# Ledger of designs, part 33: VH-VL binders against Cytochrome c-554 (cycF)

Target 1, 133 residues: Cytochrome c-554 (cycF), of Cereibacter sphaeroides (q3j2p2)
Amino acid sequence: QDARQIERMIEGRHGLMTLMAHELGKLGGMAKEETPYDAEVAGKAASNLSALASVISPELFPKGSAVGEAEDSEALPAIWEKPDDFAQKISGMEEAAAKMQAAAGTDLASLQGAMRDLGAACGSCHETYRQKD
Short names: E, the ipSAE of ESMFold2; O, the ipSAE of OpenDDE; V2, 0.75 times the mean of E and O plus 0.25 times the DockQ between their complexes.

## First folded at step 19 (VH-VL; framework fv_bermekimab)

Design o5 (from j1 with heavy chain Y53F; at its last look DockQ between E and O 0.28; V2 from the best seeds 0.00; counts 0 for: pae E 8.2 > 2)
Fold by ESMFold2, look of step 19:
Structure o5 (fold): chain C 133 residues (1-133), chain A 124 residues (1-124), chain B 107 residues (1-107)
Amino acid sequence: as target 1 above (133 residues)
Amino acid sequence: QVQLVESGGGVVQPGRSLRLSCTASGFTFSRYTMHWVRQAPGKGLEWVAVIWFDGSKKYYAESVKGRFTISRDNSKNILFLQMDSLRLEDTAVYYCATGDYIWGTYRTYYFDYWGQGTLVTFSS
Amino acid sequence: DIQMTQSPSSVSASVGDRVTITCRASQGISSYLAWYQQKPGKAPKLLIYAASNLETGVPSRFSGSGSGSDFTLTISSLQPEDFATYYCQQYYSFPLTFGGGTKVEHK
């Protein structure tokens, strides 16, 4: 596959993950009570996170973009060895993000409950499909 | 598939000891804070004890403090409840329960997952 | 310790009825309140977390409301599978405590 296409997709998924981490960081800071709860900020962050999760697609993980095959990749070969499980974990993250979107603007307790499940979904996917640097 | 299976219940005499086990599978056990919850026959639910995902913190209901010890073996995915100085009021079904993933700095102490329970009863 | 007073202790109802169960905390617990359903011989099942948030897979006929010390679980149209005992649980502070339960029985 075109090396420029692979490099573009790696850059794209890095950017996607960085933006998701940015929004997750706002929600996490409020959940840990490191920053004051703000319903409007929480609602916006959750909405953004849900939109970002919906963009995760197989197109971002082309064949030849695994760690050891392309520069700057941290994606484990298991993504292509277990495509059904990877898709299920992506769906799980979308569901958890939707749950957060429904809960984040209600109150801190709601945000914390949804964050618990979102954290589990994110951790589950990364544990299986991302190489630790 | 998440599975919690309690064992070690049975018929005991007051003043004796019993150890309950809860074997976990289908999730990363070492990432979850674990609880014991009990229910006397025909009665409501009573929280018994909690142990943090890494074993670093433990809390007990006043009714069992000093008599029960919660512990875990993360290498074998087993939660334990050592019950010493048993009393008649300890008669109950004992459940292990969880849901509180590694985000234990949040106030999220409620339970999505429960075992089937193991019964502890007394004979005179 | 935070005492949870649940009422009524039982209710007789028919399929299609609206059922309302209340739970009062002995002090303010914000929204740190969960609701469970339990059928005979089975473990409890989580319905609601944080007072008002429906757990995944729970039918939308269940709803929760309240904050502070007064909370309500509502079943908008009772179904045959909803005959069970319901418990509230506070998780504001240790020790974690449950209400006494409300048994919803077929009339």
Scores: ipSAE 0.637, ipTM 0.869, lowest interface PAE 1.5, mean pLDDT 89
Fold by OpenDDE, look of step 20:
Structure o5 (fold): chain C 133 residues (1-133), chain A 124 residues (1-124), chain B 107 residues (1-107)
Amino acid sequence: as target 1 above (133 residues)
Amino acid sequence: QVQLVESGGGVVQPGRSLRLSCTASGFTFSRYTMHWVRQAPGKGLEWVAVIWFDGSKKYYAESVKGRFTISRDNSKNILFLQMDSLRLEDTAVYYCATGDYIWGTYRTYYFDYWGQGTLVTFSS
Amino acid sequence: DIQMTQSPSSVSASVGDRVTITCRASQGISSYLAWYQQKPGKAPKLLIYAASNLETGVPSRFSGSGSGSDFTLTISSLQPEDFATYYCQQYYSFPLTFGGGTKVEHK
């Protein structure tokens, strides 16, 4: 891919993560009991999160889009060294998001449980494949 | 894959001390609260203690409070249970188990991963 | 402390049977209840959390229901591998406490 295409993919994945964070923020606020639990709001947020998560794929991480190769990239070279593991972690995250969608609108305890797994899934990928601050 | 391996169990005399270890692998140890749960032979499960991610908080069952100390070394991925002033009623298989993820503010104190356990028993 | 009472302590059943286990808390615990399965010589295995959510990999024949003080674990059609002891556990507050267990035995 050319430089412009790479840039678009980077912008795309950044945009997705930003939107995911937005939905996660709603769920997290309720899970932490910083905001009152609302089943409808939780359900909608979880649905949005799951939809966004499903768009995450290795396609958004083309070769040449690693840290040091492209501007504004936080993607570590390990992504392309371990493509199968990377894909598996994406799948794990998507599964956790789906689990959240099933649980968030049930009750607070269910939301909290799903958040536990989702956090672990997201963290697992970021720890290995995202540049540390 | 998550793996927890307990060690340090054995035969001990009443009033003596014993230190159990739990070696963790396959996950980011420092991002989880860790628990000890025990089970007397032929009996049910009893929660023993919990330690926070960074060791900043510890809670104990009343039955072991003042005698047992839970600790951890995140640099080595090891959970410990120092057992002092041991009593016959402490006879049990001791399990280490994972607790909350680092979000830490959620009420999710259930156990999704367990070790195989280590047996603590007493000489007659 | 919150006391958890399971019933029955044991149940004899056959493959294909519907098995129901009850857990009662001494006070309201909302949905902060987990269910475990334990086989002889093995560590417990998490089945359900938050009273009704199946852990990943748990067969759909397992289900949990209830809130407040009364909870139920149901096995819709008992399979040979389901003969084991089951425990409920509240995590509403410390100290964490388990039920006394229910042994599901072969009839």
Scores: ipSAE 0.842, ipTM 0.928, lowest interface PAE 0.5, mean pLDDT 95
ESMFold2 (binder alone), look of step 19: mean pLDDT 92; pTM 0.943
OpenDDE, look of step 19: ipSAE 0.779; ipTM 0.910
ESMFold2, look of step 20: ipSAE 0.020; ipTM 0.658
ESMFold2 (binder alone), look of step 20: mean pLDDT 91; pTM 0.934

## First folded at step 20 (VH-VL; framework fv_bermekimab)

Design h1 (from o4 with heavy chain Y53F; at its last look DockQ between E and O 0.02; V2 from the best seeds 0.00; counts 0 for: pae E 18.1 > 2, placed apart)
Fold by ESMFold2, look of step 20:
Structure h1 (fold): chain C 133 residues (1-133), chain A 124 residues (1-124), chain B 107 residues (1-107)
Amino acid sequence: as target 1 above (133 residues)
Amino acid sequence: QVQLVESGGGVVQPGRSLRLSCTASGFTFSRYTMHWVRQAPGKGLEWVAVIWFDGSKKYYAESVKGRFTISRDNSKNILFLQMDSLRLEDTAVYYCATGDYIWGTYRTYYFDYWGQGTLVTFSS
Amino acid sequence: DIQMTQSPSSVSASVGDRVTITCRASQGISSYLAWYQQKPGKAPKLLIYAASNLQTGVPSRFSGSGSGSDFTLTISSLQPEDFATYYCQQYYSFPLTFGGGTKVEHK
């Protein structure tokens, strides 16, 4: 892979994470009662989040795309040192998103109950594999 | 045909300001990340600054940070370098430069298109 | 910042000689390295990108090699038009940095 292709993958995964954060923000705003609960908005946000999580894959993290190796990367080298653990964290995020998808459109209490698992799954991956600010 | 033409160099006094321009033609300027690179007489090349295709990000060499401002006008295909608080060590030929960009990012990292350069020097 | 060290600073050579110049990065930069040729009074000309890829229109006597932190530009048989100064440049991270240059001059 040349520098142009590595940069494209970094931009792609950054955009993917930004879109996931956008959808998660809608769910979180409802869960904290900062915005009114809306079953249709919540259901769609959860569906979008699940679809976005399903495209996270190792191909978005090619060799040479770690922080310090490529411009604008936040990915820690641990991704390539512990590939089995990284894959399990991705699966955990997909599972948590699926649980949110099942809960979000039902009622506010169900949405709130699923938010803790979803937040934990996102946090556990970022603690190990993303450079903290 | 790609052309980059710098202008605005000249003789100034230390501590004064100067604004360089780079006029671009022969390509879609608004899709290209643009750079300034300078070369002191008889010395090597030094990267100075970069601006993203849309102006959203700017980075500077430490030697010019806080004194120089890179900007662009995509409607006129012009790149600018505002140089404030000029010092004797800023004596150089200043080039604007660009090259092929990575699809989806519009980022350029190495340079196959260069202007002819414009000289900045000092008087006493 | 990534510092680029070129050696030698100058080479005295004759037409037909094989010329090798070296560029060393202060940390690993994978293959994110370019080589330029510059003649007096002219802008630099790109020769090689991604450490080993020849830019369109550059003669095949130029070649680049290396990965990581050590890189080499080779001119297999020096021609009269090859007397110039050569620069390496890393593009692994900002700030972009150049080597100090290697002047290839006539004996």
Scores: ipSAE 0.000, ipTM 0.506, lowest interface PAE 18.1, mean pLDDT 85
Fold by OpenDDE, look of step 20:
Structure h1 (fold): chain C 133 residues (1-133), chain A 124 residues (1-124), chain B 107 residues (1-107)
Amino acid sequence: as target 1 above (133 residues)
Amino acid sequence: QVQLVESGGGVVQPGRSLRLSCTASGFTFSRYTMHWVRQAPGKGLEWVAVIWFDGSKKYYAESVKGRFTISRDNSKNILFLQMDSLRLEDTAVYYCATGDYIWGTYRTYYFDYWGQGTLVTFSS
Amino acid sequence: DIQMTQSPSSVSASVGDRVTITCRASQGISSYLAWYQQKPGKAPKLLIYAASNLQTGVPSRFSGSGSGSDFTLTISSLQPEDFATYYCQQYYSFPLTFGGGTKVEHK
């Protein structure tokens, strides 16, 4: 891919993560009991999150889009060294997001449990494949 | 894959001390609260203690409070249980188990991963 | 402390049977309840959390219900590998407490 295509993919994945963070923020606020639990709001947020998560794929991480190769990239070279593991972690995250969608609208305890798993899934990928601050 | 391996169990005399260890691998140890749960032979499960991600908080069952100390070394991925003033009623298989993820503010104090356990028993 | 009471303490059943185990908390715990399965010589295995959510990999024949003080674990059609002891556990507050267990035995 050319430089412009790579840039678009980077912008795309950044945009997705930003939107995911927005929905996660709603769920997290309720899970932390900083805001009152609302099943309808939780359900909608979880649905949005799951939809966004499903768009995450290795396609958004083309070769040449690693830290040091492209501007504004936080993607570590390990992504392309271990493509199967990277894909598996994406799948794990998507599964956790789907579980959140199933649980968020049930009750607070269910939301919290799903958040535990989702956090672990997100963290697992970021710990290995995202540049540390 | 997550793996927890307990060690340090054995035969001990009443009033003595024993230190259990739990070596963790396959996950980011420092991002989880860790628990000890014990089970007397032929009996049910009893929660013993929990330690926070960074060791900043510890809670104990009343039955072990003042005698047992939970600690951890995140640099080595090891959980400890220092057991002092041991009593016959402390006879049990001791399990280490994972707790909450580092989001840490959720009420999710259930155990999704367990070690194989280590037996603590007493000489007659 | 919150006391958890399981019933029955044991149940004899056959493959294909519907098995129901009850857990009662001494006070309201919302949905902060987990269920575990334990086989002899093995560590417990998490089945259900938040009263009704199946842990990943747990067969759909397992289900949990209830809220407040009364909870139920149901095995819709008992399989040979399901003969074990089951425990409920509240995590509403510390100290964490378990039920006394229910042993599912072969009839």
Scores: ipSAE 0.855, ipTM 0.934, lowest interface PAE 0.4, mean pLDDT 95
ESMFold2 (binder alone), look of step 20: mean pLDDT 92; pTM 0.943

Design h2 (from o4 with heavy chain R31K; at its last read DockQ between E and O 0.82; V2 from the best seeds 0.79)
Fold by OpenDDE, last read:
Structure h2 (fold): chain C 133 residues (1-133), chain A 124 residues (1-124), chain B 107 residues (1-107)
Amino acid sequence: as target 1 above (133 residues)
Amino acid sequence: QVQLVESGGGVVQPGRSLRLSCTASGFTFSKYTMHWVRQAPGKGLEWVAVIWYDGSKKYYAESVKGRFTISRDNSKNILFLQMDSLRLEDTAVYYCATGDYIWGTYRTYYFDYWGQGTLVTFSS
Amino acid sequence: DIQMTQSPSSVSASVGDRVTITCRASQGISSYLAWYQQKPGKAPKLLIYAASNLQTGVPSRFSGSGSGSDFTLTISSLQPEDFATYYCQQYYSFPLTFGGGTKVEHK
């Protein structure tokens, strides 16, 4: 891919993560009991999150889009060195999101439980493949 | 592939001390609360202690308060249980188990990963 | 402390049977209850969290229900690999406490 295409993918995955964070913020606020639990809001947020998670794919991470290779990239070279592991972590994220979708609208305890797996999935991928602050 | 491996169990005399270890791998250890759970031979499960991600909080079962100390070394991915003033009723397989993932303050104190356990028994 | 009363202590069943295990908390614990399966010589395995949510990889024949003080674990159709001891555990407050266990054995 050319430089413009790579930049579009970087922008795309950044936007995706931003939107995911937005939905996660709703769920997290309820999980932490900072905002009252609302099953409908939780269900919708979880549904949105699951849909967004399903968009995560290696296609958003083209070769040449690593830190140091492209502007604004936070993607570590390990992504392309361990494609199978990267794919597995994407699958793990999708599964965790699906689990949240199934649980979020049930009750607060369910939402909180699903948040464990979701957070772990996010952290697992980011710790390995995203540049640390 | 989360792995928890307990060690340090053995045969001891009453009143003595023993230190158990749990070596963690396959996950970011420092981001999880960790627990000890024990099981006397042929008996049920008994929660023993929990330690927070950074060791800032610890809770114990009443049966071990003042005698057991839970601790962790996040740099080495190891959980510890220092057992002092051991009693016959402390005979059990001791399991280490993962708790909640770091997010904030909410109740998720159940155990999704367990070690194989290490046995603590007493000599006659 | 919150006491968890689990019943029955043992149940004899056959493959294909519906098995029901009950756990009662001495006070309300909302849905903060987990279920575990343990086979001889092995560590417990998490089956259900938050009373009704299956852990990843757990067969759908397992289900949990209840809230407040009364909870139920159900195996819709018992399989050979399901003969084991099952425990409930509350995590509403510390100290964390387990039920006494239910051994599911061959009839």
Scores: ipSAE 0.862, ipTM 0.941, lowest interface PAE 0.4, mean pLDDT 95
Fold by ESMFold2, fold request of step 21:
Structure h2 (fold): chain C 133 residues (1-133), chain A 124 residues (1-124), chain B 107 residues (1-107)
Amino acid sequence: as target 1 above (133 residues)
Amino acid sequence: QVQLVESGGGVVQPGRSLRLSCTASGFTFSKYTMHWVRQAPGKGLEWVAVIWYDGSKKYYAESVKGRFTISRDNSKNILFLQMDSLRLEDTAVYYCATGDYIWGTYRTYYFDYWGQGTLVTFSS
Amino acid sequence: DIQMTQSPSSVSASVGDRVTITCRASQGISSYLAWYQQKPGKAPKLLIYAASNLQTGVPSRFSGSGSGSDFTLTISSLQPEDFATYYCQQYYSFPLTFGGGTKVEHK
């Protein structure tokens, strides 16, 4: 349970989530019609998001890296209490990102449908496993 | 697993009202916009009403406007349809349906999840 | 209100046939169109959203196309479980409206 290893995993998963939020920001802006729809930008953002989702894994959440155990952590203890459910939520986010990759470059209506489904998948995981701000 | 179960259907006489319920489980009900859709026996589908996830907005088909009221109780995960001034044309199976998650507020008014329906019959 | 005209109202087909169903909107609706399958005594099942996107778990023999006012659902090789009624639905604006349905029947 190396404290240096725990710190690096927390830093890594924060960076991963920040990059995912960056790609989601582009997709969300277009889906809300706050920025013009651009099929190339949407397709690239969705591809990047799918790649980022594929590296989310339980190994980024080592024991000792929960809120209250490690500095700068938002991960709830439920991750280690319900490991099978956590893995399922990760799989659900990967599926939603893949659907986004297939849909985002088609047209605005397709992007909007995929964003709705992705929002449900992300929310489902965060509701159980991330500390609310 | 998402489950929607309608109840409260039956035979309705002139001058009486009926209240349908839809009990939801397997998802966070308070984050989903809910709809009623009906189907007359042997006929096609007709959208009836929608209520936003927080109850802030409601819309109705012209055929039921002023006679039906959609509502929800997020603490009990129940959707309601109060049906007043029923007519022969209101005889149908009534489904509750959903799919609209609150994240993003997009135009995505199509239905991933449906109940099995409850039959309402207007008896003259 | 946006009226959805679906054709044909019924089609007789055999397993293995290619089946095409059309749906026309009374005004432009971009790609805000969904397709549903309904079997007797069951609730409708979503097949396609945004005109062309397959819902999860829907077999790849189903496809959708079109934008604007004219839309098509295609079943490339009809299977025994595909005998059902199919509906289109616009979600461009309220009130949401469905087509009249197309019953796909076994010859």
Scores: ipSAE 0.703, ipTM 0.890, lowest interface PAE 1.0, mean pLDDT 89
ESMFold2, look of step 20: ipSAE 0.638; ipTM 0.865
ESMFold2 (binder alone), look of step 20: mean pLDDT 91; pTM 0.940
OpenDDE, look of step 20: ipSAE 0.834; ipTM 0.926
ESMFold2, fold request of step 21: ipSAE 0.656, 0.661; ipTM 0.873, 0.869
ESMFold2 (binder alone), fold request of step 21: mean pLDDT 91, 91, 91; pTM 0.942, 0.937, 0.942
OpenDDE, fold request of step 21: ipSAE 0.852, 0.854, 0.859; ipTM 0.937, 0.938, 0.939
ESMFold2, last read: ipSAE 0.691, 0.701, 0.633; ipTM 0.886, 0.884, 0.857
ESMFold2 (binder alone), last read: mean pLDDT 91, 91, 91; pTM 0.940, 0.941, 0.941
OpenDDE, last read: ipSAE 0.861, 0.858; ipTM 0.939, 0.938

Design h3 (from o5 with heavy chain T33H; at its last look DockQ between E and O 0.57; V2 from the best seeds 0.00; counts 0 for: pae E 5.8 > 2)
Fold by ESMFold2, look of step 20:
Structure h3 (fold): chain C 133 residues (1-133), chain A 124 residues (1-124), chain B 107 residues (1-107)
Amino acid sequence: as target 1 above (133 residues)
Amino acid sequence: QVQLVESGGGVVQPGRSLRLSCTASGFTFSRYHMHWVRQAPGKGLEWVAVIWFDGSKKYYAESVKGRFTISRDNSKNILFLQMDSLRLEDTAVYYCATGDYIWGTYRTYYFDYWGQGTLVTFSS
Amino acid sequence: DIQMTQSPSSVSASVGDRVTITCRASQGISSYLAWYQQKPGKAPKLLIYAASNLETGVPSRFSGSGSGSDFTLTISSLQPEDFATYYCQQYYSFPLTFGGGTKVEHK
């Protein structure tokens, strides 16, 4: 039952990250001017991203779910070695998503500006807590 | 921590040139566009020049075009401004500046990182 | 070139006052506008980018508004550390240009 619960949490956080990447892809495409800016699409994507970021929690990273401990995990052991730092980086991602939510539906200039902080927050967490391919 | 440190300012006589340097640390210098911005004593800010992250493009304010040359050495993390044919109106504090602009894919030409400035004084 | 006209050139104000500074572009610049604060002998400090986005660490008493060609910076309740000179800057196109500055000084 413990192994089953760990599998559910890994699947859950993979799904969460996949949905976040989907919404981020829409925002990124507009920021790079690969797709036309659309305020309604951008606003909705940012709202969804903010909601998804808000459900990232330690419960999705139970002990025993690190890379090398569980199949399909990319989570580095540092998550459990530095729980306060991990929580701070999650808060940073939530803050960056909220900034994007405030900016994305205004115009392209605002969306592009907010992508700076969002990119930094995503990179900061992944550099420390996710195994690189 | 991002740091930008200018050097090379001083008093210059007519017909002389100066070369300013800006040393950068705390970020991947070769991924950022770099700018020079100047401010005459007691006056407002004037953008001077930009160089692309890879050195491929350079733009200059009309007031310095043909006289100043911006350049960079990405292997040493140094930005340069070669100032030729200096004039009285070139007297200013010169800042190097950049924004948190990752990969050059976004139009973000505003500056949240500035050096301390280096003073150039034209003395006729 | 895009000229940025900033007004007023100076403001005498007291702690607690609401201060509004305006910036007008000679053509439409969308929301590609930044605001800076500068104290004597110091480099400028970014306050706002994209017309209304507050830079990290800037107090919430600062706000920006506008798009197109007319922009405002508002300080809702002036604090002692807010006496400084403020500049707007367009980044819609090269050459990048600044407004002439607004000095906010103690009454």
Scores: ipSAE 0.065, ipTM 0.706, lowest interface PAE 5.8, mean pLDDT 86
Fold by OpenDDE, look of step 20:
Structure h3 (fold): chain C 133 residues (1-133), chain A 124 residues (1-124), chain B 107 residues (1-107)
Amino acid sequence: as target 1 above (133 residues)
Amino acid sequence: QVQLVESGGGVVQPGRSLRLSCTASGFTFSRYHMHWVRQAPGKGLEWVAVIWFDGSKKYYAESVKGRFTISRDNSKNILFLQMDSLRLEDTAVYYCATGDYIWGTYRTYYFDYWGQGTLVTFSS
Amino acid sequence: DIQMTQSPSSVSASVGDRVTITCRASQGISSYLAWYQQKPGKAPKLLIYAASNLETGVPSRFSGSGSGSDFTLTISSLQPEDFATYYCQQYYSFPLTFGGGTKVEHK
């Protein structure tokens, strides 16, 4: 891939993560009881999150898009050294997001339980494959 | 492939002390609250203690409060239970179990992963 | 402290039977209730959290219901591997407490 296409993928995955964080913020606020639980809002947020999560794939992480190789990249070289593990973590995250979609609109306890798994999935990937601040 | 392995159990005399360990692997230990749960022979489950992921908070069952101390070493992925002033009623298999993930600000105090347990018993 | 009363203490059943176990909390705990399965000589296994959510990998023949103070674990069609002791556990507040357990035995 050429440099411009790589930049587009970086921009794409950054935008995707930003939108995911937006939906997760709604769910997190309710899970932490900082905002009142609303089943409809939770359900919609979870649905959006799951849809966004499903777009994440190794395709968004082309070779040449690692930190130090491309501007604004936070992707560590380990992504390309362990492609199978990286793919598995993406799948795990997508599964957790789907679980959240099934649980968020049920009740607060269900949302919180699903958040536990989702947080673990997100954290697992970021710990290994995202540059630390 | 989460794994929890308890050790340190054995036969002890009343009034003595014992230190249990739980070695964790296969997950980011430092991001999880950890619990001890015990089970007397032929009896039900009893929650013993919890420690926050960063050690900032600890809670104990009334039956062990003042005698047991829960602690952890996140650099070594080890959970501890210091048991002092042991009593016959402390006879049990002691399990370590995972708690909620890093976001300990909401209620998810159930146990999704358990060790095999370590037996603490007393000499007759 | 919140007391969890589990019933029955034991139940005899056959493969294919519908089995129902009840757990009652001494006060309202919303949906902060978990169910575990334990086989002899083994550690407990999480089945359900938040009263009705199946843990990953748990067969769909298991289901949980209830909210507030009364909760139910149901096995729609008992399988040979389901003979075990089951426990409920509240995590609404500390101290965390378990029910007394229900042993599902062969008839």
Scores: ipSAE 0.826, ipTM 0.923, lowest interface PAE 0.5, mean pLDDT 95
ESMFold2 (binder alone), look of step 20: mean pLDDT 92; pTM 0.944

